# Ledger of designs, part 10: VHH binders against Coiled-coil-helix-coiled-coil-helix domain-containing protein 7 (CHCHD7)

Target 1, 85 residues: Coiled-coil-helix-coiled-coil-helix domain-containing protein 7 (CHCHD7), of Homo sapiens (Human) (q9buk0)
Amino acid sequence: MPSVTQRLRDPDINPCLSESDASTRCLDENNYDRERCSTYFLRYKNCRRFWNSIVMQRRKNGVKPFMPTAAERDEILRAVGNMPY
Key: E = the ipSAE of ESMFold2; O = the ipSAE of OpenDDE; V2 = 0.75 times the mean of E and O plus 0.25 times the DockQ between their complexes.

## First folded at step 11 (VHH; framework vhh_podentamig1)

Design v3 (from t06 with Y104L; at its last look DockQ between E and O 0.52; V2 from the best seeds 0.62)
Fold by ESMFold2, look of step 11:
Structure v3 (fold): chain B 85 residues (1-85), chain A 123 residues (1-123)
Amino acid sequence: as target 1 above (85 residues)
Amino acid sequence: EVQLVESGGGLVQPGRSLTLSCAASGFTFSSYAMGWYRQAPGKQRELVAAIYSGSTLYADSVKGRFTISRDNAKNSIYLQMNSLRPEDTALYYCAKPEYDWGTLFDELGMDYWGQGTQVTVSS
């Protein structure tokens, strides 16, 4: 079975991996100066907020899985048109 | 309102044990991932241990010495700390994410924090 770390980074259950990684990379590149990375942190927060709104709607409608898979999320983002985070 | 209250810190000798508690309120406790983090003076806040449905995660530095546990009836998580070392000296925080899915246990993904409880390991 996959390690806990591999399960945590499964794209089908974690929609904001890129935003998390970008935030960490910013900190690494800027000597952990959080103030320089606030835009990345905001994108990460907005990513989670956006996908939570989708999860909430799917829970209400009984659409499973409640967190869309990576493929389903690509379709949802394409349909939105403008990147929501 | 989400509230997280840590307790159980103190001054202990190296090699001794200590149990930290975090009492939680203001959310459906059993649905959320929870974590213990620590911050030593002059250092960044780091993950110590995390717990979510069916899984735990430990920092390498505490593996085999610390155990995280959860009691949903008491809305609490615990950190059993055995074989304490001076380098475990830190302010220990309980934390939770805003959402009940997709938790990575990165510090940036934890949205609610307690005020912390101090653990000091010294002769």
Scores: ipSAE 0.671, ipTM 0.827, lowest interface PAE 0.8, mean pLDDT 90
Fold by OpenDDE, look of step 11:
Structure v3 (fold): chain B 85 residues (1-85), chain A 123 residues (1-123)
Amino acid sequence: as target 1 above (85 residues)
Amino acid sequence: EVQLVESGGGLVQPGRSLTLSCAASGFTFSSYAMGWYRQAPGKQRELVAAIYSGSTLYADSVKGRFTISRDNAKNSIYLQMNSLRPEDTALYYCAKPEYDWGTLFDELGMDYWGQGTQVTVSS
């Protein structure tokens, strides 16, 4: 059985690991003052929002896997031109 | 409006069992991952157990003792807690993310929380 950490950090499934890590790091550096980390939380939220939109589009079009693989995500981001979050 | 309401907490002696319940409403229950978190005084909130896409995940500290389950007909999840220890004392929360990709999010990825139910394990 995979560990909690391992499951949460699966790059094939979780497209927002960097944003999550940045948020956690901010909390650590600021003694868990959440107000000081609002920008990081927002980026994490926007990351999830963006990739959810992609998942929804792929579901609509019957494209699997619904969550793009890490490689596909890189291609999508390149096509967009910039990271939108 | 999403609502999560925990119940079943209480004061118990070490070695005893409790079952927590979380009643959910305001969303398509069956399509979302759900999780239990807990926060002890002076400690950070931590994941206890989660259920998603028919799979379960447990913190190492509760593996073999706790079991998470769901009843989609009742829009509820449960946490069966056996062999309780003093270190299990905490406020236990039910949570869900905004999105479900068949994956689990960390605490920061959980967007909806209940008010919590207090579990106290003491001799």
Scores: ipSAE 0.649, ipTM 0.834, lowest interface PAE 0.8, mean pLDDT 92
ESMFold2 (binder alone), look of step 11: mean pLDDT 82; pTM 0.838

Design v4 (from t06 with G102L; at its last look DockQ between E and O 0.43; V2 from the best seeds 0.52)
Fold by OpenDDE, look of step 11:
Structure v4 (fold): chain B 85 residues (1-85), chain A 123 residues (1-123)
Amino acid sequence: as target 1 above (85 residues)
Amino acid sequence: EVQLVESGGGLVQPGRSLTLSCAASGFTFSSYAMGWYRQAPGKQRELVAAIYSGSTLYADSVKGRFTISRDNAKNSIYLQMNSLRPEDTALYYCAKPEYDWLTYFDELGMDYWGQGTQVTVSS
C-alpha cells in the first residue's frame, strides 16, 4: 500500500480532486486490485484531460486564472450541459 | 518524446548516503512538477518526494532524511538520500504528470515514468 498521497485540496486549483479521491477509495476497498477500479481511473484521466483543454484555451486567450476557479468550473459545466467525464 | 532516465542507484550499508539523478527530455522541464517514487518487492509503488515550483513534498517515512531538488538548466531532478535504512530498498522511479498545472501527487496522477534505478540497503 502507498504510504503517502500528497495533494493540494484547494478547489480553485484542483479540478479533479473528487475523481482522484474516488479512485483512491476504490483501490482501498478492493485491496488495490487496479483492474477493479479501471472505470474510476478513466474518469480521473478524462477529468484532467477536459480541464487541461479549458486551461489551454484560456492561456491562448489570455484569460486568467488559467485554471478556472471552482465557481467558474461550475458555470462551464452548466454551459456544456453535463459533466463530460 | 518524453524521456526520463534514472541513475545513481546501488548497494549501500545502513546509515550511508546515496544520490539519485533523473535526466529528463522531451518537454518544457521547468513547467512541470517532478517526483520520485519507489516500489519494493511485493509492495505497491509509493510517492517518495515531489517538487513543484520550488515547493517540495515528502513521504513521512523519508522526511528529514531525503531531499529532492531540481536543476532546470540540466533538465534534472535529484534525490539525496541520507541515513538509509533497509526499508528504503526499492526500485526508484522518476515521474512526471501529463499536465503542467497538476499540483497534487499520487501514482494515478503520474503519466510518465523512467525505467527505475535499484537501491538496496543491506548490512
Scores: ipSAE 0.604, ipTM 0.791, lowest interface PAE 0.8, mean pLDDT 91
Fold by ESMFold2, look of step 11:
Structure v4 (fold): chain B 85 residues (1-85), chain A 123 residues (1-123)
Amino acid sequence: as target 1 above (85 residues)
Amino acid sequence: EVQLVESGGGLVQPGRSLTLSCAASGFTFSSYAMGWYRQAPGKQRELVAAIYSGSTLYADSVKGRFTISRDNAKNSIYLQMNSLRPEDTALYYCAKPEYDWLTYFDELGMDYWGQGTQVTVSS
């Protein structure tokens, strides 16, 4: 199996990599003032919530992989039409 | 309801060892990533060690000294802490993400936290 660090940076595994990075960058740029970063934290939370809903649907229908790949996620987001997070 | 309960903290001298335990309940334990985090006074909470599906991750400052392990039969994770230093003094927490597919170990990706157990390393 790929190292844990490689898996965390793998866009096929981590659907919310950009949102996680944006949240960390906000903290770094604002002396770790969490209140100033609440919008980024919300986007990160909403990203995880959205993709969980897709994972649950795919589990119900037996569609593997349960977490869509980066390419599949692009297709799903295009089909939605508006960014859900 | 999800509960995470840390134990095993205490006051120890530098160079000594300590084992922390985290007992988990209210969820399907084996499906989730779990981790140990620590927060020293005036500092941010930081990852110490994490485990998912047998893979582990360690902060650079603890590599070679600390070992995370998991016992699915006891719904528990452990942190074996060897060669303790004053810099390891902190409140130690165990944590889990909300969702069982998450393999993130960053602090922001963890949604449930224990109350913490204090580890103090001093002469």
Scores: ipSAE 0.502, ipTM 0.738, lowest interface PAE 1.5, mean pLDDT 88
ESMFold2 (binder alone), look of step 11: mean pLDDT 83; pTM 0.847

Design v5 (from t06 with G102A; at its last look DockQ between E and O 0.42; V2 from the best seeds 0.62)
Fold by OpenDDE, look of step 11:
Structure v5 (fold): chain B 85 residues (1-85), chain A 123 residues (1-123)
Amino acid sequence: as target 1 above (85 residues)
Amino acid sequence: EVQLVESGGGLVQPGRSLTLSCAASGFTFSSYAMGWYRQAPGKQRELVAAIYSGSTLYADSVKGRFTISRDNAKNSIYLQMNSLRPEDTALYYCAKPEYDWATYFDELGMDYWGQGTQVTVSS
């Protein structure tokens, strides 16, 4: 049975919406066998960790918005060479 | 260390009300979204209600019956449950995400959990 999930799906404030959706989809496709979805969970976790590091840096530097917009995130990812998660 | 401690659960008859409390510590409480989840026997854990920056969201199954609130001075969230139904029977958990900017609410997005408080609705 699927769990109830609620979220704000604003790409400007949620940097890991795709990773979250992928994790949920994996669970649905694997009858909620969490072991089969560990890779997706890890990517979701790493996504959140990465963007938290960016938010912390921007907070220290007084750069707003603290969570970069979707467009800014694309630029940041290009600058680092690739998506790190 | 982050700690979440639920209380207020119990056995009630259908149609009755119950208020759950979650006492939080170990973090800047006012900065974080908080949520209530529940898990019934044989079912997956599911979101019941969440609160973030004065905004609230609810599972469809509890809309109009449950109300989540927070008291930042007491580092606590509450779940007022009215018109309880047998299908509300579950272990109810208090949860928070790791990061204060998190505005998504699913089990995987929550990183800290209480031990839960049992709610049983039965005639």
Scores: ipSAE 0.659, ipTM 0.819, lowest interface PAE 0.8, mean pLDDT 92
Fold by ESMFold2, look of step 11:
Structure v5 (fold): chain B 85 residues (1-85), chain A 123 residues (1-123)
Amino acid sequence: as target 1 above (85 residues)
Amino acid sequence: EVQLVESGGGLVQPGRSLTLSCAASGFTFSSYAMGWYRQAPGKQRELVAAIYSGSTLYADSVKGRFTISRDNAKNSIYLQMNSLRPEDTALYYCAKPEYDWATYFDELGMDYWGQGTQVTVSS
């Protein structure tokens, strides 16, 4: 069984790992000046919001898993065309 | 309306214990990950402990001394803090993410915050 830490870093479970990491890196590199990092924070929030809309749609339609895997998410993003976050 | 209300803070001597409580309302409590965070003066807000389903996560600095727990009947999470040290002095917050599938326990992954309860550990 995967540990909590391993599960939290699993790209099939966590759709916004890159955005989370980019936000944290920005803070680390800028002495925690949050104003300098607002674009990263917004991208991270928009990422979570977008995938929530997909989860809600899949729950309504009974499509499992409700959170698409990393491979399924790549397909969804390709079909959308423009990066939604 | 999401509400998170912390309580149980206070001034205690090193080596003593406190229990913090966070009463939650305005959402389906059992569906969400929850966390305790703390911010010492002049420092960044940091994760202390998180709880999600049947799993817990602790900062290394508190492992073995602090225990997070959850009571779904009371819509509450708790932080049992044993063997308190001066470096545990901080404003303690509970927090939740916006979405019930979200298990991001970095501070930036939490969207709703309580007002905090002060814990001061001093002789």
Scores: ipSAE 0.711, ipTM 0.839, lowest interface PAE 0.7, mean pLDDT 90
ESMFold2 (binder alone), look of step 11: mean pLDDT 85; pTM 0.867

## First folded at step 12 (VHH; framework vhh_podentamig1)

Design w1 (from v1 with A50L; at its last read DockQ between E and O 0.60; V2 from the best seeds 0.65)
Fold by OpenDDE, last read:
Structure w1 (fold): chain B 85 residues (1-85), chain A 123 residues (1-123)
Amino acid sequence: as target 1 above (85 residues)
Amino acid sequence: EVQLVESGGGLVQPGRSLTLSCAASGFTFSSYAMGWYRQAPGKQRELVALISSGSTLYADSVKGRFTISRDNAKNSIYLQMNSLRPEDTALYYCAKPEYDWGTYFDELGMDYWGQGTQVTVSS
């Protein structure tokens, strides 16, 4: 069975794990002072917002998988000129 | 407006059982990976249990004692807590993420939180 931590991390579906990790690292480095990590939290939030917009678009158009694969995500990011968040 | 309202907390003796409820409103319940977190005094908030469409996840500290469930018709999730211990004393929160991707989110990915319900286990 996968660990709790592993099950919380699905790289096939969640494209924002790096942003999550960065946020967590910030918390660790700042003794969990959340106010000091607001920029990282916002980046994580914006990441999820961006990819959700892609998911919604693909759902609307019947394109599967609704969450693009890692390869597709790279193509999408390249097309928009790097990470928009 | 998304609302999460916890209930069912209280003071109980060790070994007793308690059932927490979280009533959700303001969104389509669907298959959101919702869950319970808890925060004890002086400690960081920690995951207790998550539930998605057809699967559950538990912290090691509560596995075998706690059961998370959902009732889509009532837009609610529940936490059945058996064999309670003093270390289970905490403020218990219901949480949901903004998006339904069919996957679990970590604590930082939970965008909506209830006010919490206090659970105190003491002799």
Scores: ipSAE 0.807, ipTM 0.894, lowest interface PAE 0.6, mean pLDDT 93
Fold by ESMFold2, fold request of step 18:
Structure w1 (fold): chain B 85 residues (1-85), chain A 123 residues (1-123)
Amino acid sequence: as target 1 above (85 residues)
Amino acid sequence: EVQLVESGGGLVQPGRSLTLSCAASGFTFSSYAMGWYRQAPGKQRELVALISSGSTLYADSVKGRFTISRDNAKNSIYLQMNSLRPEDTALYYCAKPEYDWGTYFDELGMDYWGQGTQVTVSS
């Protein structure tokens, strides 16, 4: 079985891994002072909110997989134009 | 309103067992990934165990000693802690994400937290 780290870092499970990593880097660089990293946490939260809206629409429409693959996510972001988070 | 309420903590001697409970309300319980985390004095909060609808994950430090479980009828998750050691002393929290994607979230992706239940393992 994959390790906990491998499971939690699977990009097909977490579409917001870059935003999570940025948040962790901020914490590491600022002695875990969460208030100094609030903008990173907000970006991670907004990223999850955006992809949840896509998952919900795909569930409603019966489109599998409900979480788009990395390639599908690239296409969706290109179609949106501006980064939604 | 989402509420998570932990219970079952206490003072126990090394080698003993405890069961923690997390009673959940304010959401459709059955499919969310949920987890147990702990924070020892002077340390960062760390993952203990995660449960999804079909699987579990454990931190290496507790694997084989702790078991996470879910009872959908009681809207609760549990942590069975066996062979307790002084290093397990911590405030134990349950947590859940805002969204249900049928899989796990990392700690920064956990949006709701209980107030915690204290476990102290001391002779």
Scores: ipSAE 0.670, ipTM 0.829, lowest interface PAE 0.9, mean pLDDT 89
ESMFold2, look of step 12: ipSAE 0.504; ipTM 0.738
ESMFold2 (binder alone), look of step 12: mean pLDDT 83; pTM 0.850
OpenDDE, look of step 12: ipSAE 0.715; ipTM 0.859
ESMFold2, look of step 13: ipSAE 0.472; ipTM 0.717
ESMFold2 (binder alone), look of step 13: mean pLDDT 83; pTM 0.849
OpenDDE, look of step 13: ipSAE 0.736; ipTM 0.871
ESMFold2, fold request of step 18: ipSAE 0.409, 0.507; ipTM 0.671, 0.716
ESMFold2 (binder alone), fold request of step 18: mean pLDDT 82, 83, 82; pTM 0.839, 0.846, 0.839
OpenDDE, fold request of step 18: ipSAE 0.803, 0.802, 0.806; ipTM 0.893, 0.893, 0.895
ESMFold2, last read: ipSAE 0.258, 0.394, 0.519; ipTM 0.528, 0.667, 0.755
ESMFold2 (binder alone), last read: mean pLDDT 82, 82, 82; pTM 0.841, 0.841, 0.838
OpenDDE, last read: ipSAE 0.800, 0.632; ipTM 0.892, 0.818

Design w2 (from v1 with A33V; at its last look DockQ between E and O 0.60; V2 from the best seeds 0.60)
Fold by OpenDDE, look of step 12:
Structure w2 (fold): chain B 85 residues (1-85), chain A 123 residues (1-123)
Amino acid sequence: as target 1 above (85 residues)
Amino acid sequence: EVQLVESGGGLVQPGRSLTLSCAASGFTFSSYVMGWYRQAPGKQRELVAAISSGSTLYADSVKGRFTISRDNAKNSIYLQMNSLRPEDTALYYCAKPEYDWGTYFDELGMDYWGQGTQVTVSS
């Protein structure tokens, strides 16, 4: 059985692990003062929002997997001119 | 408007059981992963359990003792807590993410929270 950490960090489904990790690191570095990490939290949320929009579009079009693979995600980001969040 | 309302907390002795409930409204309940989190005094908020449409996730510290379940007809999730320990003392929160694509999220990925229900385990 995979650990809780592993289950929360599925790179096949979650494209925002880097943003999540950055947020966590910020919290660690700032003694968990959330106000000091608002920019990271926002970036993480924007990441989730962006990829959610992609997932929704793919669902609408019947394109699977609904969450793009890592390779597809790279292509999508390249097409939009880099990281939009 | 998304609303999450927890209930069922209380003061119990070690070894006893409690069942927490979370009543959800303002969104398509069946479409979202739901989770229970807790925050003990002086500690960070942590995942306790999460449930999707077909799977569950538990923190190692509660595995085998706690059971998360959902009732889509009642727009509710539950946390059955057995064999409670003093270290389970915490404010327990119900949470959901804004977006759900079939994965679990840590607390930073949750966007909506209830007010919490206090669970105190003490002799």
Scores: ipSAE 0.677, ipTM 0.851, lowest interface PAE 0.8, mean pLDDT 92
Fold by ESMFold2, look of step 12:
Structure w2 (fold): chain B 85 residues (1-85), chain A 123 residues (1-123)
Amino acid sequence: as target 1 above (85 residues)
Amino acid sequence: EVQLVESGGGLVQPGRSLTLSCAASGFTFSSYVMGWYRQAPGKQRELVAAISSGSTLYADSVKGRFTISRDNAKNSIYLQMNSLRPEDTALYYCAKPEYDWGTYFDELGMDYWGQGTQVTVSS
């Protein structure tokens, strides 16, 4: 099985890599002043919330994989039109 | 209501051992990644160890000394801390993300936190 670190960076199982990286970068660049980074944290949280809603719908309908692959997620975001997070 | 309750902290001499426990309630425990984090005064909260259904991860500073484990029947995770050093002195937290899918161990991806248990390593 792949290591936990490898799985965290795998785009097929972690849909919010960019948002996580942006949040960490904001903290690093702002001396860990969390208030300066609240917008990034919110986007990361909203990203996870959005993909959870998709996972829940796919579980209900028996659509596998329950977490869409990176390619499937690109299609879903294209169909939505606006970035949902 | 999600609750995470840490216990097992204390004052110990360098070179000794402690076992921390985190009792979890209010969610389907076995589905979630869980982690131990620590914060020393004046420092950022940092990952110590994390556990998923199939894997573990350790900070480099604790590899070979600390062991995370999980007991799904007791809804608990544990941290066995051996060969303790003064730099391990910190408030230790257990944490979990809100959602059960995927693996992410970054501090920002953890949504629920216990109150912490103090570990003090001093002569």
Scores: ipSAE 0.527, ipTM 0.745, lowest interface PAE 1.2, mean pLDDT 87
ESMFold2 (binder alone), look of step 12: mean pLDDT 82; pTM 0.834

Design w3 (from v1 with T103I; at its last look DockQ between E and O 0.39; V2 from the best seeds 0.49)
Fold by OpenDDE, look of step 12:
Formats: sequence, structure tokens, C-alpha cells
Structure w3 (fold): chain B 85 residues (1-85), chain A 123 residues (1-123)
Amino acid sequence: as target 1 above (85 residues)
Amino acid sequence: EVQLVESGGGLVQPGRSLTLSCAASGFTFSSYAMGWYRQAPGKQRELVAAISSGSTLYADSVKGRFTISRDNAKNSIYLQMNSLRPEDTALYYCAKPEYDWGIYFDELGMDYWGQGTQVTVSS
């Protein structure tokens, strides 16, 4: 039987909810063959890495909330000019 | 060096209870959500329960029977397992997420695992 993946789902503070869901869907659709989902896993990993770098920067600068809000994340992505992951 | 050490597993009859413990070291424990996974033979590893600073989540299959808790002073999490069933038989793992956001908990987001403690439920 396939495993169940669960997570805290708060779109206001989780910047990688879409990537996480995509990874989960891939696993479900591929009978949990992880090799078939490597692209999704990588995108999810890169998403986490990117936003962690932002969190670390904000922590260093004393900017709260450390995890940008959804609105702030949109602004950050627009400023970057491209999806970094 | 991050270390996660599980204990408390064993062989029990259906309906009995066990309490698993995970002792953590090598990182700021209080900053991280922590969780329990399990893997039964021939099955995929699955999340059992997770705990953040103020939130918990459980797999549907264990809701009402299992309780996850944490003691930050002891750098430990616990899994109280009541009303155990044969289908709960598995190797139970303590897991640490990659980042200390406390907002997600899934296998892909974990970077450290314990060695596991075996739980066997059999009549």
C-alpha cells in the first residue's frame, strides 16, 4: 500500500506548497516510483533552498516575519524577474 | 553532528500500548518540528505524526490512538501508542526536517533519520 504524505498546509507561510503537492501527486501517479519523480523532487528542493536563503537573510537583518508573507513572496519573485526554481 | 536515537519499541499483543522516545542532539531542537515515520515490510515509509511548536498532525490510521509530544528541555519527542493493531507493525523512525520553518512535514523535507525502533504487534 502506498504511504501517506502529510504536511502542515498554510499557504500564508508555506512558500513551497505547490511544489510539495506536485511531488506528492507524481508519486501517487507513478506508484511511488521515486526515480520517475526526480524532477519534481528537485524543484521542491530548490524551492525550499531558495526561500530558506531568504529566511536566513531576513533573520540576519532582523526583518519579520522571517518567512515572507504570500504577498511579499510575490513581490520578491517579481523583483527576481523569473521563477528561481 | 546531528543524532537521532529511537527507543521503546518491542513486541506487544493487540490492544496494548507502547511509548516510543527519540533523543535528539546536534542542533537547536526547539527550533524544529519533529516527527515519527514508520515503514512496514514491503510498504512505503509513511508519516505517523509530527509536532511543531504548537501544532500536531497525525496519519488518519493512527488518529485517536497515537499521541506525539515533545520535551524541549530533554531534546526529545515521544509517541504514545495506544490500542495497537497488527497493522501498526513497522520500523518506527524519528525524523528531523531540513529547515526550521515548522510549516511543512513530509519525507522529502527530512534530512536526518534515526536508526529506527521496531514495533511488532502480534497475538
Scores: ipSAE 0.442, ipTM 0.726, lowest interface PAE 1.3, mean pLDDT 90
Fold by ESMFold2, look of step 12:
Structure w3 (fold): chain B 85 residues (1-85), chain A 123 residues (1-123)
Amino acid sequence: as target 1 above (85 residues)
Amino acid sequence: EVQLVESGGGLVQPGRSLTLSCAASGFTFSSYAMGWYRQAPGKQRELVAAISSGSTLYADSVKGRFTISRDNAKNSIYLQMNSLRPEDTALYYCAKPEYDWGIYFDELGMDYWGQGTQVTVSS
């Protein structure tokens, strides 16, 4: 079975991997000046909030997997039309 | 209100052991991944260990020496720290994410933090 570290970087499991990586890259590039990276942190938080709302709806309706796969998430985002985070 | 309270820190000699505890309240404890993080003076706060529904993750620097555990009956997580080194000196924090789907163990993905317990490893 895949390690916990491999699962955390799995795009089917982690919907906000790009936003997390962008936040870390901003810190690395700006000598960890957190104020310069607040927009990236906000996008990361909003990403987690958005997908939580989808997970909660799928749990309520019994739709599995509760966290949509990467392909399903692409479909959901296309249907929304505007990037929600 | 979410509260996380760390305890068990102290001054110890290299090679010795400590156990940290984090008492949690204000949320459905068993549903959430949780973790231990540390910040040494002048350094960034970093993941030490995290635990979820039967899975654990450790920073490379502590693998084989530290063990995270969870007691749902006591709403607590623990960090057993063996073979302590001066480099383990830090303020140790307990943290949890906002949401219970348990994917974000990175420091930036944690939303609730305790005030920390100091661990100092020195001769």
Scores: ipSAE 0.617, ipTM 0.804, lowest interface PAE 1.1, mean pLDDT 89
ESMFold2 (binder alone), look of step 12: mean pLDDT 82; pTM 0.833

Design w4 (from t06 with A33T A50V; at its last look DockQ between E and O 0.57; V2 from the best seeds 0.56)
Fold by ESMFold2, look of step 12:
Parts: structure tokens; sequence; C-alpha cells
Structure w4 (fold): chain B 85 residues (1-85), chain A 123 residues (1-123)
């Protein structure tokens, strides 16, 4: 069974839920063979890295909330032009 | 370099208690989510408890019996395990994410792991 933590993650404040789900689906489809899922894991890590950089800049600048809202995240990704992860 | 070192495991009888410790180094301890996971032989690694911004979370199987805590002065987290059962037998790991905003604690999101400490609950 999947971990309790995955079931309780809040999609409203977790920008990388889709990437986490894709990684889990890859594991399920490949008998939990982690090596076959490395591309999904990399995208998930890159997603976490990208939003961490945004959070760090907002903390430095005093912009609240530090994790952008879903609407703010859409605007940030649109301004970047192509998916950064 | 981030390092996590677990200790406090051992052999205990059912119904007894143990306290696990995880000493952390190489990062700013007080701002980071950390958790305890466990893996029994032949099974997938599973969440036991996590401590994060404003909250703690426990697996249903350990609620009311286990308590996670942190001591920033010692750069450590702890797992107090009471009323131990044979099904708690496992290798126990502490873990942390590299990128932490307080709600990022699925197993795949944990980037640093200790080597584990064995807990065996047997008559």
Amino acid sequence: as target 1 above (85 residues)
Amino acid sequence: EVQLVESGGGLVQPGRSLTLSCAASGFTFSSYTMGWYRQAPGKQRELVAVIYSGSTLYADSVKGRFTISRDNAKNSIYLQMNSLRPEDTALYYCAKPEYDWGTYFDELGMDYWGQGTQVTVSS
C-alpha cells in the first residue's frame, strides 16, 4: 500500500504532485524497478528544485506566501515560456 | 555534506519501549522537514512519522504508540516507540528532503537517508 504521507499531501500547496504521481505510476507499472523510472524521478527532482528557487527568492524579498498560490504558479510558468522541469 | 546517523535500535520483547535517535549534520537543522521510515525484509519502505512545519504526521499503524520529536540544540530527531509489537520489526531510517517548504515528505521526495538502525521485537 502507498505511504500515508502520499495520501495526505496537500495538492493546493504542493507544486510537484503531478510529477510525484507520474513517478509512482512508473514504479507500479514496472514492478517497482527504480532504474526504469529514472527520467520520472529526475523530472520530479527538477520540479522541486525549481520551486525551491522561487520560494527562496520570495523569502528574501518578503513576499508572502513563500510558496506561490496555484494562480501565481500558473503565471510564473507562463512567463518562463516552456516547462522548466 | 549532509549526514544522518541513526542509533538506539536493538532487541526488545513485545510491549516494551525503545527510543531511536537521528543525529544530523551538514545543513541548517531547524528549518527542515525530517522523518522516520522503516523497512521489514521483503517489504517496501514505509513512512512511520514525519515532523514538519507546524505539524507531525504518523502512519495509522503507530499512532498513539510512537512519538516523533526534535531537539534543535542537538541537531537531532527522535522516535519514542512504546508498546512495541512483532510487526514493528524493521530497519528504521531517518530521512530529509533537499528542497523543503514544510509539506514535501513523500518517500520519493526524501533525498538524504541514514544507514538505518535495526529494531527487533521478539519473545
Scores: ipSAE 0.459, ipTM 0.697, lowest interface PAE 1.7, mean pLDDT 84
Fold by OpenDDE, look of step 12:
Structure w4 (fold): chain B 85 residues (1-85), chain A 123 residues (1-123)
Amino acid sequence: as target 1 above (85 residues)
Amino acid sequence: EVQLVESGGGLVQPGRSLTLSCAASGFTFSSYTMGWYRQAPGKQRELVAVIYSGSTLYADSVKGRFTISRDNAKNSIYLQMNSLRPEDTALYYCAKPEYDWGTYFDELGMDYWGQGTQVTVSS
């Protein structure tokens, strides 16, 4: 039984809270068998990779905030036409 | 290539102190989120302490006893462990995420791990 630790949940700077939560729920539901949750872990990783690419691009272009706001992220995802991860 | 190398572990009696070190290389060290995790035999890996954007977060079980710090000049983080208890016995890992947005990441958000250093607390 793993101990529960406090997690910082700020939707303004963390675009992958849902993916993280989904991964955690998977672990909980599968008695922390990580192999059973590989798909969730991958989605979480891909989420972070995607938004990091956006952050890097915005940094390069001097666009702030470097991490898009929640509203901006929704617009970006709509523009892409689908969730890329 | 990102490398994290832990040191400082050992066998100590309850109530004693240890200081763990993590030497980092292969990336720009400054400002990166980094953390200490531990895994006891038969248990899941758990967060011990994390440092990010000038803030720190500790597991409830170590609050008041452990302190995480960093030395950017030495590309290292440290874990000062005081008042050690038998339940602190574990393999302690240094970790960092691939991406740093100035936010905290849990274990699943950590992408690089050291090999670990063993801490054993026993009378």
Scores: ipSAE 0.649, ipTM 0.831, lowest interface PAE 0.8, mean pLDDT 90
ESMFold2 (binder alone), look of step 12: mean pLDDT 82; pTM 0.837

